# Designs tried in a protein design chat: VHH binders against o75319. Part 209

Target 1, 181 residues: o75319
Amino acid sequence: GNHIPERWKDYLPVGQRMPGTRFIAFKVPLQKSFEKKLAPEECFSPLDLFNKIREQNEELGLIIDLTYTQRYYKPEDLPETVPYLKIFTVGHQVPDDETIFKFKHAVNGFLKENKDNDKLIGVHCTHGLNRTGYLICRYLIDVEGVRPDDAIELFNRCRGHCLERQNYIEDLQNGPIRKNW
Short names: E, the ipSAE of ESMFold2; O, the ipSAE of OpenDDE; V2, 0.75 times the mean of E and O plus 0.25 times the DockQ between their complexes.

## First folded at step 14 (VHH)

Design ie7 (framework vhh_4orz_3; at its last look DockQ between E and O 0.92; V2 from the best seeds 0.84)
Fold by ESMFold2, look of step 15:
Structure ie7 (fold): chain B 181 residues (1-181), chain A 120 residues (1-120)
Amino acid sequence: as target 1 above (181 residues)
Amino acid sequence: EVQLVESGGGLVQAGGSLRLFCAASGFTFSDWSMAWLRQAPGKRREWVALITSGGYTSYADSVKDRFTISRDNAKNTVSLQMNSLKPEDTAIYFCARYSDDDIGHPFDYWGQGTQVTVSS
């Protein structure tokens, strides 16, 4: 249905590229059927996403959709030239090892295939914050060796909003390094 | 207007099996991810199985390999096959609609529940 996620309007649509990475985070774009409940300035469609990325002088080379639903938009709402990957990620809990592995595998594959360009990996969940921030930070910590607090600070600054869920923050700061192989 | 009605609960011996059913109405069922939750005595309500509109499934560790969630979009039903039941599976089981909301409650509707009691 046309249910707008709670407080979705209160979050910046798109963050900024995270320096030293290929990541950019954003909230879920909503297909036109949702727009009946939105003022024009509140809309953030798949088309709006690409316009905002272009305004930053960036280009998406992959979208990783972490939502555990298919009701927000359809992949055909995206330009056919941009690969789309769905990783169903259960919210409100630390993602399981299978989910973390899928995310790492997708990022590593993208980096290999796109080593000769500067295209970005766009990552979103519903609000582009908790699940998105967790998995991006998990990748930076486990694969790139970034300190947990540095990964979290970088994500928060570039997203424009702080990671909110304490269980995610505690797992990133104090939990085990994940060896998802 | 959203209604979720569970059935199929009952008493079963440890090691036995039971199948729960959920009839959904009042919304476009095929658009929504669905779940089974449970609440054991003295415990908080927790999800045990999730299924997307396209049939992708996830399970809590405690029930993985023993429970199977399925759906029939033509009949607007969700089912939970529960095998190798243990006394700790004793709970009220709820059919729920999954909102996927990061901020609000992850489940926005659930039924009245059906009791499952597993005797030792």
Scores: ipSAE 0.760, ipTM 0.893, lowest interface PAE 1.0, mean pLDDT 92
Fold by OpenDDE, look of step 15:
Structure ie7 (fold): chain B 181 residues (1-181), chain A 120 residues (1-120)
Amino acid sequence: as target 1 above (181 residues)
Amino acid sequence: EVQLVESGGGLVQAGGSLRLFCAASGFTFSDWSMAWLRQAPGKRREWVALITSGGYTSYADSVKDRFTISRDNAKNTVSLQMNSLKPEDTAIYFCARYSDDDIGHPFDYWGQGTQVTVSS
């Protein structure tokens, strides 16, 4: 597909590592077919993602793709050395318990298998903001015991953009803890 | 030009079944997630089923285990099998392209719709 998501260009391509965690959030990289609709400086490809991560002196150990589409890029566009996990997540609505569990399970599995390194868990949806922020914060709240407001603030600060959807924020702040197993 | 054309709507009794069809054109169908939406009188339009290019599916709680979305990428079609229909399923049903846009509207194109009426 060639349709650029609304305001995709307005968001920082890659956030910062969240201190005390292995998380880094970014907007969806776009495959070459999208470049004709973008200025050169606006382009953000899978290759660009890895370059930007390296510029931060970091290394990706896992990519979690939360988009509910396959039109943005192909897993084959990524280096073979970095595992790719797709968790189809419907936008605009709070993820269901199954989706939350899948995310937590993936994160915990990664942490268990990567105790000997400092590689990052890269998480993205379309803009790397709402679905991404919700699930990262949900993990911090439910698994790490972080206060909801602290988790949200930490994510927003590191992503460089604030969560925008009130239903996500409300669920994080006031919603029930989700089962971790 | 993107075109989505729905068919298969009609009148059915409660407990009955109906199958909707959508013919897509004007884009690479196999690259896009597709959806069925519905709008009942006086209510907001809501999605009822989603399907990715690879066949992964999601359903609204109100239609789970009753509706089944499927697609045929070779024919550029998406279908909605509706079983155990209820009066509350009465609505105009729309075939839609799902863009996954989280800031704007996630459905960037939809058809003119097909009327589904479920009688008591």
Scores: ipSAE 0.878, ipTM 0.938, lowest interface PAE 0.5, mean pLDDT 96
Fold by ESMFold2-Fast, scan of step 14:
Structure ie7 (fold): chain B 181 residues (1-181), chain A 120 residues (1-120)
Amino acid sequence: as target 1 above (181 residues)
Amino acid sequence: EVQLVESGGGLVQAGGSLRLFCAASGFTFSDWSMAWLRQAPGKRREWVALITSGGYTSYADSVKDRFTISRDNAKNTVSLQMNSLKPEDTAIYFCARYSDDDIGHPFDYWGQGTQVTVSS
């Protein structure tokens, strides 16, 4: 169905590239069937996503979809030139080690294969906030050696919205570094 | 109207097995991720198993390797096979539709529940 996520309209569709990284975060795009419940200015389809990225003079090289659903859009709704990776991630709880390692592996693989370009890794969950922010920050902390508060501040500023799940924030600030990919 | 109806609960001895069923109606079942949650006396409701429309599954640590969630999209049914039951599995078990909402409520509909009692 055409059930729009709670407060989905309250969030900016797409953040800005996180400086010094290849990450850009956004909320879930909604396929055409959802548009009957949206005003024209509220629409954010897969096509709208790519238009907004181009408006920032950026280009997507990978989309990582963290939602635990397939009802919002299909991979075939995306340009065939952009790889799509699904990592089913349960919301509200801190992502488990398996999920963290899958995310790190995907990011590291993309970066190794894209050394000669400046394409971005687009990451989204339903709102592009909690699961998205957690996994991006976890990568920056564990792999890039960024201090937790700096990673969180960078994500919040570039997304245009602050991480809202206190358990996610607590794990990022005080939890152990996950060393394996 | 969305309706979820659980069945299969009952009394079982520790080490035994039960299979719970949930019949769904009023929505396009095959589009939605589904869940089983439980609530023990005096405890908060907790999720135990999740399944996506395509059959990817996730389990709470307390039930891993003992419980198996499955679905039949043609019959609009989600099931929970519970093996090696323990007294601490005693709870009312609820079927729920998973909204995948990080901000609001993660489950937007659930049934009335079915009682599972495990005796030692």
Scores: ipSAE 0.805, ipTM 0.903, lowest interface PAE 0.8, mean pLDDT 93
ESMFold2 (binder alone), look of step 15: mean pLDDT 83; pTM 0.834

Design ie8 (framework vhh_4orz_3)
Fold by ESMFold2-Fast, scan of step 14:
Structure ie8 (fold): chain B 181 residues (1-181), chain A 120 residues (1-120)
Amino acid sequence: as target 1 above (181 residues)
Amino acid sequence: EVQLVESGGGLVQAGGSLRLFCAASGFTFSDFSMAWLRQAPGKRREWVALITSGGYTSYADSVKDRFTISRDNAKNTVSLQMNSLKPEDTAIYFCARYSDDDIGHPFDYWGQGTQVTVSS
């Protein structure tokens, strides 16, 4: 279907870079076919995403798409210079260990290959909030040793919206550290 | 009404090849994305491959470069070509219709599955 995702208009298109990290979070870009249902000022296409990142004087080096659908935009709508990784992540559920390990592997690989630049890892789900915030915070906690409350505060501030799902927040604060092995 | 029927499963030696077929009926096949999922004993069902109505394909890391998903809209079939099979590929393979549901269940109809057993 071509329906606009529920509450998608309620969220800022793109957050700010999370200081001390290579992460930037945003809501899902919508391909041209969705624009029939949007006012011009509501449009947020893949092109609009890259324009907004450039306006912040930042550059994307990787996009990680956490949506559990392919209907919102095509990988071909993105510049060929920016790698695209799809990790199918079901909404409302805390991501499983396999999903967490895939995310960590992708981030670690990017950082190793991009030591000599300052390019960002762009992460999105539908709203760029719950799945996105969970996986970014899980990485910071498990890999970088950030305290859970500090990771959550940093994400909330930079995204411009607070993580909404209590099960995600409780797993970050009280759940086990997920190791790659 | 919607029906998905898998075929082509069987016993094969490691390093061998197998081709699975899924015959779809009860809906306009060309309008829907189709997927293959698998489930080994005692494990969760995992996604293997997806093909969109426009022909875009995507694969799980474990099968990338070994499996190829394709569709024939004239025959209402989706197929999975499986090369360089490993014992770890042993599972029941399911054909599913992809609903494009981001929050709910992304697959709304499933077949009964076909058993693939890969001997060492």
Scores: ipSAE 0.021, ipTM 0.275, lowest interface PAE 5.0, mean pLDDT 88

Design ie9 (framework vhh_4orz_3)
Fold by ESMFold2-Fast, scan of step 14:
Structure ie9 (fold): chain B 181 residues (1-181), chain A 120 residues (1-120)
Amino acid sequence: as target 1 above (181 residues)
Amino acid sequence: EVQLVESGGGLVQAGGSLRLFCAASGFTFSDYTMAWLRQAPGKRREWVALITSGGYTSYADSVKDRFTISRDNAKNTVSLQMNSLKPEDTAIYFCARYSDDDIGHPFDYWGQGTQVTVSS
């Protein structure tokens, strides 16, 4: 379907690379069938994603799609050279430990296989904010030892929008470290 | 117009089974994740099961291993098989379309609901 998520137009399509990391966050790209509901300047297709990443002099090596839907775009709409990984996460709730483990495993695997390049891990949910910001920050805190407030500030600054869901922020600041990889 | 119509509710004894059905119309059903939610007397509405267009499923801890969500994309239906029913499963059960929206409401359309009553 062609229903555009609430406030999807309110958010920048793509953030900046998070310095000191391989992460870049963005909102969900929308396939061509959604464009009849969008002005030209509002369009953000899979092709537009790659153009905007290139404009920043960056290159994607992996896309992690955190949405609990397949209606926004198809993996086939992405270049065949860029791996696509789906990790189903339900919106509004903090991802469970199994989901956090899957995310960490995917990131660690990418980093081991991409030591010889500077390609980025692109992460998105529907708005590229709450689920996306949570899992990136969770990785930085649990794996890289970043202080929670520093991780959140880095994500907010680079995404250009602040994490909005208090339950996600609360878990990052005061929740336990998840030691499962 | 989007319509979701539930059926299959009723009265059942603890330990029994019921199967709920939802007939969807007015949208491309096969594109959307579908859900079953419930609201017990005096409690908040909560989701119990989700199924993606491709058949990936998730369950609330309270119903895991007892309930099974399924769909038939050719018939535009989503179903919930409820086994080993407990009195605490008593609720109005709603079929819903999942929007995947973290900012707004996660479900954008609901049915009218079907009553499930489990007696001890």
Scores: ipSAE 0.777, ipTM 0.889, lowest interface PAE 0.9, mean pLDDT 92

Design le1 (framework vhh_4orz_3)
Fold by ESMFold2-Fast, scan of step 14:
Structure le1 (fold): chain B 181 residues (1-181), chain A 120 residues (1-120)
Amino acid sequence: as target 1 above (181 residues)
Amino acid sequence: EVQLVESGGGLVQAGGSLRLFCAASGFDFSKYAMAWLRQAPGKRREWVALITSGDRTDYADSVKDRFTISRDNAKNTVSLQMNSLKPEDTAIYFCAARQFPYMNTEYDYWGQGTQVTVSS
């Protein structure tokens, strides 16, 4: 259905670029059919997403959608020039190794193909917080060798909201580094 | 201003050891990966060793098991312990800083270099 996700209105639509990285996080855009349940200032469509990114003087080069649903918007609602990658990621549980490595592979591939520009990797789940923050932080910890608390602090500051799921935070802080597979 | 200042270079006999130091100032050192690169006469600059902000280390194959990189965030220093030195290790050694070492190919900050000469 057309049901607004729980607490979706509580979250800032788009965070800021994480400095020194190509990452920007946001909550799920909602297609036009959801707008009847939203005040004008609450609307955040795919078009609104690209307008807000441009307002920050940034440009998206890839969108990674971590939601476990297609009900919120369709890839066809995005500009043809921006690649879209769906990684079906179940909420609540820590993403499995296959999901983590698929995310890392997509990021590494984007970086290799975009060496000559400064385009961003936009990452979202429903709220752009828990699954999104986990996978971005996991990349920074595992690939970039960043301290877990530094990765979490950077994400929280730039997203404008703190990671909420304790099992995600505990895995980031104390879990094994997933280096190869 | 941002500065990286290398020290500890010199002349050493083959099989000997040297310890290089790099003193950093003007940026948040603890958030940066630190690297050592070297350039021998007539050759391109090559990467030697890396230590991430989370203390993970990586080494070029030519120096594995001989060189050890370490950092001291309280003193804003990175060091390179060089053991079992060979004549082919002769080069100017540069300290460099990059916040996200695998995401970005270019270093943000560079030192001026310190000469290491290994005689046979």
Scores: ipSAE 0.716, ipTM 0.868, lowest interface PAE 0.8, mean pLDDT 92

Design le10 (framework vhh_4orz_3)
Fold by ESMFold2-Fast, scan of step 14:
Structure le10 (fold): chain B 181 residues (1-181), chain A 120 residues (1-120)
Amino acid sequence: as target 1 above (181 residues)
Amino acid sequence: EVQLVESGGGLVQAGGSLRLFCAASGFTFSQYAMAWLRQAPGKRREWVALITSGDRTDYADSVKDRFTISRDNAKNTVSLQMNSLKPEDTAIYFCAARQFPYMNTEYDYWGQGTQVTVSS
């Protein structure tokens, strides 16, 4: 059914752009069929997402959807001008090397094609926190060579919520770099 | 406010060594990647070496195995050890800072440069 994701209301809809990067993180938008279960101020539709990004004087150039479902919204609910990429990830488990590679490839491809603009890569899972934060931080550590604790702190500050899953944090801090190229 | 100040340049004979230093102030040095770039007479600026905030290093092919970049976050300094110097290494050497070195095309901060001259 049309059940609101567990704890979804506990999180800010959209974080701030991570300064110096093209990343912005948010929780999953919910299509109009969910609005019957939400107060007006709790609504966060795909259109609400774009309104909130615009309010920050930013523009999305790509959405990467990390959820393991198509239940919450459909690509058709997004403006035709914004590419949508689905990378299926399961919650609770550290993403595998193939998933990490797909994420890095998508980001690198976007940056190559968008070097003459300042459009953002929007990344979300259900809460825009654990899987989202893991993959963004993994990119910063593996590709940009950032210290793990600095990457995590930057993500936490800009998202407005701290990464919660200890296995994800442990992998970021102590795991090997995933340089597959 | 933000400053990058290079030192250690000079004249050296081919086959010799020099160590360049860059002292940084006015920003959170430990969170920035630090780079050395050089500009030879009549040529474009070229990247020489990079050290990320997480201590990963990269080098241009022309200086690989001869140059070593390192940083000291306690002193807010980055250094470049240059060994087996060649006349082709003659250039003004610039220190530069960029927080995300592969995502961004431009550096955030630049030093004024220090001259390195290698005689044949």
Scores: ipSAE 0.674, ipTM 0.866, lowest interface PAE 1.1, mean pLDDT 92

Design le11 (framework vhh_4orz_3)
Fold by ESMFold2-Fast, scan of step 14:
Structure le11 (fold): chain B 181 residues (1-181), chain A 120 residues (1-120)
Amino acid sequence: as target 1 above (181 residues)
Amino acid sequence: EVQLVESGGGLVQAGGSLRLFCAASGFTFSKYGMAWLRQAPGKRREWVALITSGDRTDYADSVKDRFTISRDNAKNTVSLQMNSLKPEDTAIYFCAARQFPYMNTEYDYWGQGTQVTVSS
């Protein structure tokens, strides 16, 4: 259905690039059929996403979609020049090791293939906050060796919203480093 | 102004030890990864050792178990303890800073280098 995701309107559409990284986080874009339930200022289609990224003088090179659904928009709604990767993640639960490793491999592959440019990895779940923030922070902690609280602070500041799920925060701060990335 | 200033280089006999220091100023040192790279005469610059902002360390195979990198965030310094030095370790040693050391290929800040010479 065309039902707007719960609390979707409460979040900023797109955050800022996380300085020093290739990451930018955003909430799920909604295809045109959802616009009848939205005010003009609330609309955030795939086209709107790319316009907002360009307004920041940035360019997307990859979109990683962490939602467990395909009802919000289709890959075909994205420009042909931007690769799309779907990693099905269940909300509320800390992503499992397989999901974490898929995310790390996708990021590492993108970075190796894009050494000659400064294109961004766009990451989203439904709200662009909990699953999105968890996986980005997990990458910074496990691969980049960043302190958990520094990773979380950087994500929160750039996204414009703080990670909300205590189990995600607890795993980032005190959980094991997942090797094999 | 951002500065990285190396010290501790010099001449040493094979099998000896040296400790290099790098004093940093003008940026939030505690949030940066710090690295040592070296350039031997007639060779390309190579990475030697790394310490992340979260204190994880990594080493090139050629120096593993002989060199130890450490940092002191209160003093804005990174150091490299070099033991069991070999003539092949002769090089100019550079201190460099990069916030996310595996994300980007370019370092944000560089020192000017300090000469290490190991005689046979």
Scores: ipSAE 0.679, ipTM 0.850, lowest interface PAE 1.0, mean pLDDT 92

Design le12 (framework vhh_4orz_3)
Fold by ESMFold2-Fast, scan of step 14:
Structure le12 (fold): chain B 181 residues (1-181), chain A 120 residues (1-120)
Amino acid sequence: as target 1 above (181 residues)
Amino acid sequence: EVQLVESGGGLVQAGGSLRLFCAASGFTFSKYTMAWLRQAPGKRREWVALITSGDRTDYADSVKDRFTISRDNAKNTVSLQMNSLKPEDTAIYFCAARQFPYMNTEYDYWGQGTQVTVSS
């Protein structure tokens, strides 16, 4: 359907770059067909995403889309110069080890290929919060060796919204490290 | 003002032990990965050991099982216990800090270094 995702309007379109990292988080962009149900100031298209990133003096080098749908926008709506990776995640459930591995592999591959620039990895789910925040924090904890509460605080501060799903927070704080990088 | 100050260097016989200390000030120490690097005369600076903000440790192959890195966030210190020292360990040892050890290769802060000399 053409329905705007529940609570999508409640979230900031784009967070700030997470300092010291290549990560930036945002909510799902909505293609033009959704704009008739939005006020001009509520619109957040793929074009709007790139304009907002440029306004922060940043540049995207990769988009990782964590939604379990293709209805909100098409990869073809993105500039050809920016790689797009789809990792289907179901929401509600803590991402499984295969999903975590896929995310880590994509991040590590990007970093290896982009040593000569400062381009960002853009990560989004529907709200750019729970699945997005989980996988970014999981990377910081498992790969970078960051304390869980520090990873969560950094993400929350830069996204401008706090992780909401208690099972995700619990897994980050007390769950096992996934050594698959 | 950010400062890293090393101590504990000196002269020791092969097979001996030394413990290096690094006292940090001027930044949020507990959120940083702390590392030790060394530079011998005529050689490039090489990484020796690191400890992440979450207390994960990693070591260069040349020092594995001989050196142990640890940190004390209450005292803003990182330490390097060096056992079974070899003449090849002779170098100036530097303390360095960065927040994300695999995301970034450059260190944000550096100490002045402390000399370690191992005689045979």
Scores: ipSAE 0.673, ipTM 0.859, lowest interface PAE 1.0, mean pLDDT 92

Design le13 (framework vhh_4orz_3)
Fold by ESMFold2-Fast, scan of step 14:
Structure le13 (fold): chain B 181 residues (1-181), chain A 120 residues (1-120)
Amino acid sequence: as target 1 above (181 residues)
Amino acid sequence: EVQLVESGGGLVQAGGSLRLFCAASGFTFSKYVMAWLRQAPGKRREWVALITSGDRTDYADSVKDRFTISRDNAKNTVSLQMNSLKPEDTAIYFCAARQFPYMNTEYDYWGQGTQVTVSS
């Protein structure tokens, strides 16, 4: 159906670019069929996403969709100029090594192909918080060598919401580095 | 104001050792990647070594197993231990800082450099 995801309205649509990185996080955009259940100020379609990114004087070069569904919007709802990558992730559990590898490979490939521009990697799950924050922080820790608490603080500040799942936070702080980059 | 000040350069014979130091001030040192780059006469500047805020290290192939980078966050210093020096290591060595080692290509802060000369 076209029911709004639980707590979706509780989160800011899009965060700020994480300074020094190419990452920006946001909640899942909802296609036109969901708009009958939303006030105008609550709407966040794929078009609204691109408008909000432009309002920040930024430009998307890649979208990584971490949701386990395609019911919220279709890749065809995005501009043809912006690549779309689907990585199916289940909520509640820390993403597995295969998922972490796919994410790192996509980010590394984007950075290599986009050396001569400043385009962003947009990452989202349903709320743009737990799975999104975990994978971005995991990349910063494992690939960029950032201290876990600094990565988490940077994500929380820029997203405008703190990571909520304690098992994700615990894995980032004390879990092993995944040497799959 | 931000400052990076290098020291420890000098003249050594091939096979010898030198230790370079960089003293940092004016920014949150512990949150930055610290790097050493070098520039030989008539050549482009090249990266030598880096150490991340999480204490991970990386080295250029030309210096692997000979150079060791380390940092002391309590003193706001980064150092480069250079062993088994070769004439081709002759260059001005620069200390530099940035937030992310692989996502960024440009450094935020630079020192003025210290001369290292290795005689044959």
Scores: ipSAE 0.459, ipTM 0.767, lowest interface PAE 2.2, mean pLDDT 92

Design le14 (framework vhh_4orz_3)
Fold by ESMFold2-Fast, scan of step 14:
Structure le14 (fold): chain B 181 residues (1-181), chain A 120 residues (1-120)
Amino acid sequence: as target 1 above (181 residues)
Amino acid sequence: EVQLVESGGGLVQAGGSLRLFCAASGFTFSKYAMAWLRQAPGKRREWVALISSGDRTDYADSVKDRFTISRDNAKNTVSLQMNSLKPEDTAIYFCAARQFPYMNTEYDYWGQGTQVTVSS
């Protein structure tokens, strides 16, 4: 379908790299079929994503797509050189332990295979905010041992928007550490 | 000016204890993971213990249950309590800082080291 996601236009397309990490967050790119419903300055295609990353002097090595749909763009719209991973994540509810495990496993695998470069892990959901911010912060808390409020502050600052969902924030601050392995 | 200054090293008999200290300045200490590494004569440097910015600890198998790492963010210090010392623990002990310890392979800051000698 051609429906622009609710509030998609309210968010910056791409955040800044989170300093000291390999993470960069962005909202879902929309393939060219959506551009008929967008002003030129509102367009954010897969090509636009890579151009904006390049403008920051960064390079993507992996994209993790957390949306519960494949209607916004196709993996084939991405360069062959950039791996794409789909983790179907339902909005509104805190991601389950299996989803958290899949995310951690993908990040750890990428880091092991990319020790000799500085390529980034690009993470997005629809707005690049709640599911995206939750999983990045969950990784920093569970794996890196970061204080929850420090992880949230770092994500918010670099994304340019604050995590909005109270249940996500509450789980990050007070929920259990997921000891998956 | 970033500085890490180790202290507390010395000579001790096998079975004894030592407490090492590292005083940090010139960076936001509370945001960094702090580690202790050691280097014995003629050997490569090895990691000993780590404490994350959120106070989670991890230890090398060789020192597990004998060593305890702790930090004091108000004083910008990290310490290593070393119990049941063995001659094989003889090494120069280095304090090091790294913001995200599992994401980065290189430490951001290093101390000059403090000598620990364990006699039989």
Scores: ipSAE 0.682, ipTM 0.857, lowest interface PAE 1.0, mean pLDDT 92

Design le15 (framework vhh_4orz_3)
Fold by ESMFold2-Fast, scan of step 14:
Structure le15 (fold): chain B 181 residues (1-181), chain A 120 residues (1-120)
Amino acid sequence: as target 1 above (181 residues)
Amino acid sequence: EVQLVESGGGLVQAGGSLRLFCAASGFTFSKYAMAWLRQAPGKRREWVALINSGDRTDYADSVKDRFTISRDNAKNTVSLQMNSLKPEDTAIYFCAARQFPYMNTEYDYWGQGTQVTVSS
């Protein structure tokens, strides 16, 4: 049986847009087959995601899915007008340079094609926290030149939850800049 | 209220040096990238140098190896050391602030500019 991800209910579905950026983070949406295991107030389907983004007066232009599975929802559950990018990332490990490169280039490509609008890049892993926060902060540090602690603070505040994995935090604070943009 | 105030401009002969200063107030300076842009008579504003909040620097090709940008977060200042000045460097120099310089095309805050004139 397909089970709800461990601790998934503990996390806020959608954070706030990170001010000055095009990023918004959220936990993985769950397709309708999971709703029989959820109370109405716990449901967070792909449709619920888009409704919550709209309630913030925001619009998604790209979804980057960092989960290492396709069991939670299907790309066809998303509006056809919103591009979807899958980057398979293993949990617990700091993402490798290839994964960081793919993320940075997807973000840079989106920004170049969307100069005339204010659409957001939605990023999620299972909880929308560790892999998601790492890659967003890595982009801000390496590309935008933000101080690591400022990037982490901004992400934590806007996500509504703090990055939990010490190895991710340590790499962001003390690791090398990846010049792959 | 937000203010960026430039100083240090003036008249200098070709081959000379000037140091420009920008004093910032009214925002969290340490979290912003700081830039110098210039506008010569009859031309568009062009970007000259940038220092981001993590102290990484970038320069336009026309000024690379001649200009150095630096910042002092304790004093809320950014400076531009200009060496080996050429008549082509004659322009009004503007200080500008932007939190995410590669993500957004517009600056959040601008100074009023300081004139630099390099005699032939």
Scores: ipSAE 0.428, ipTM 0.731, lowest interface PAE 1.9, mean pLDDT 92

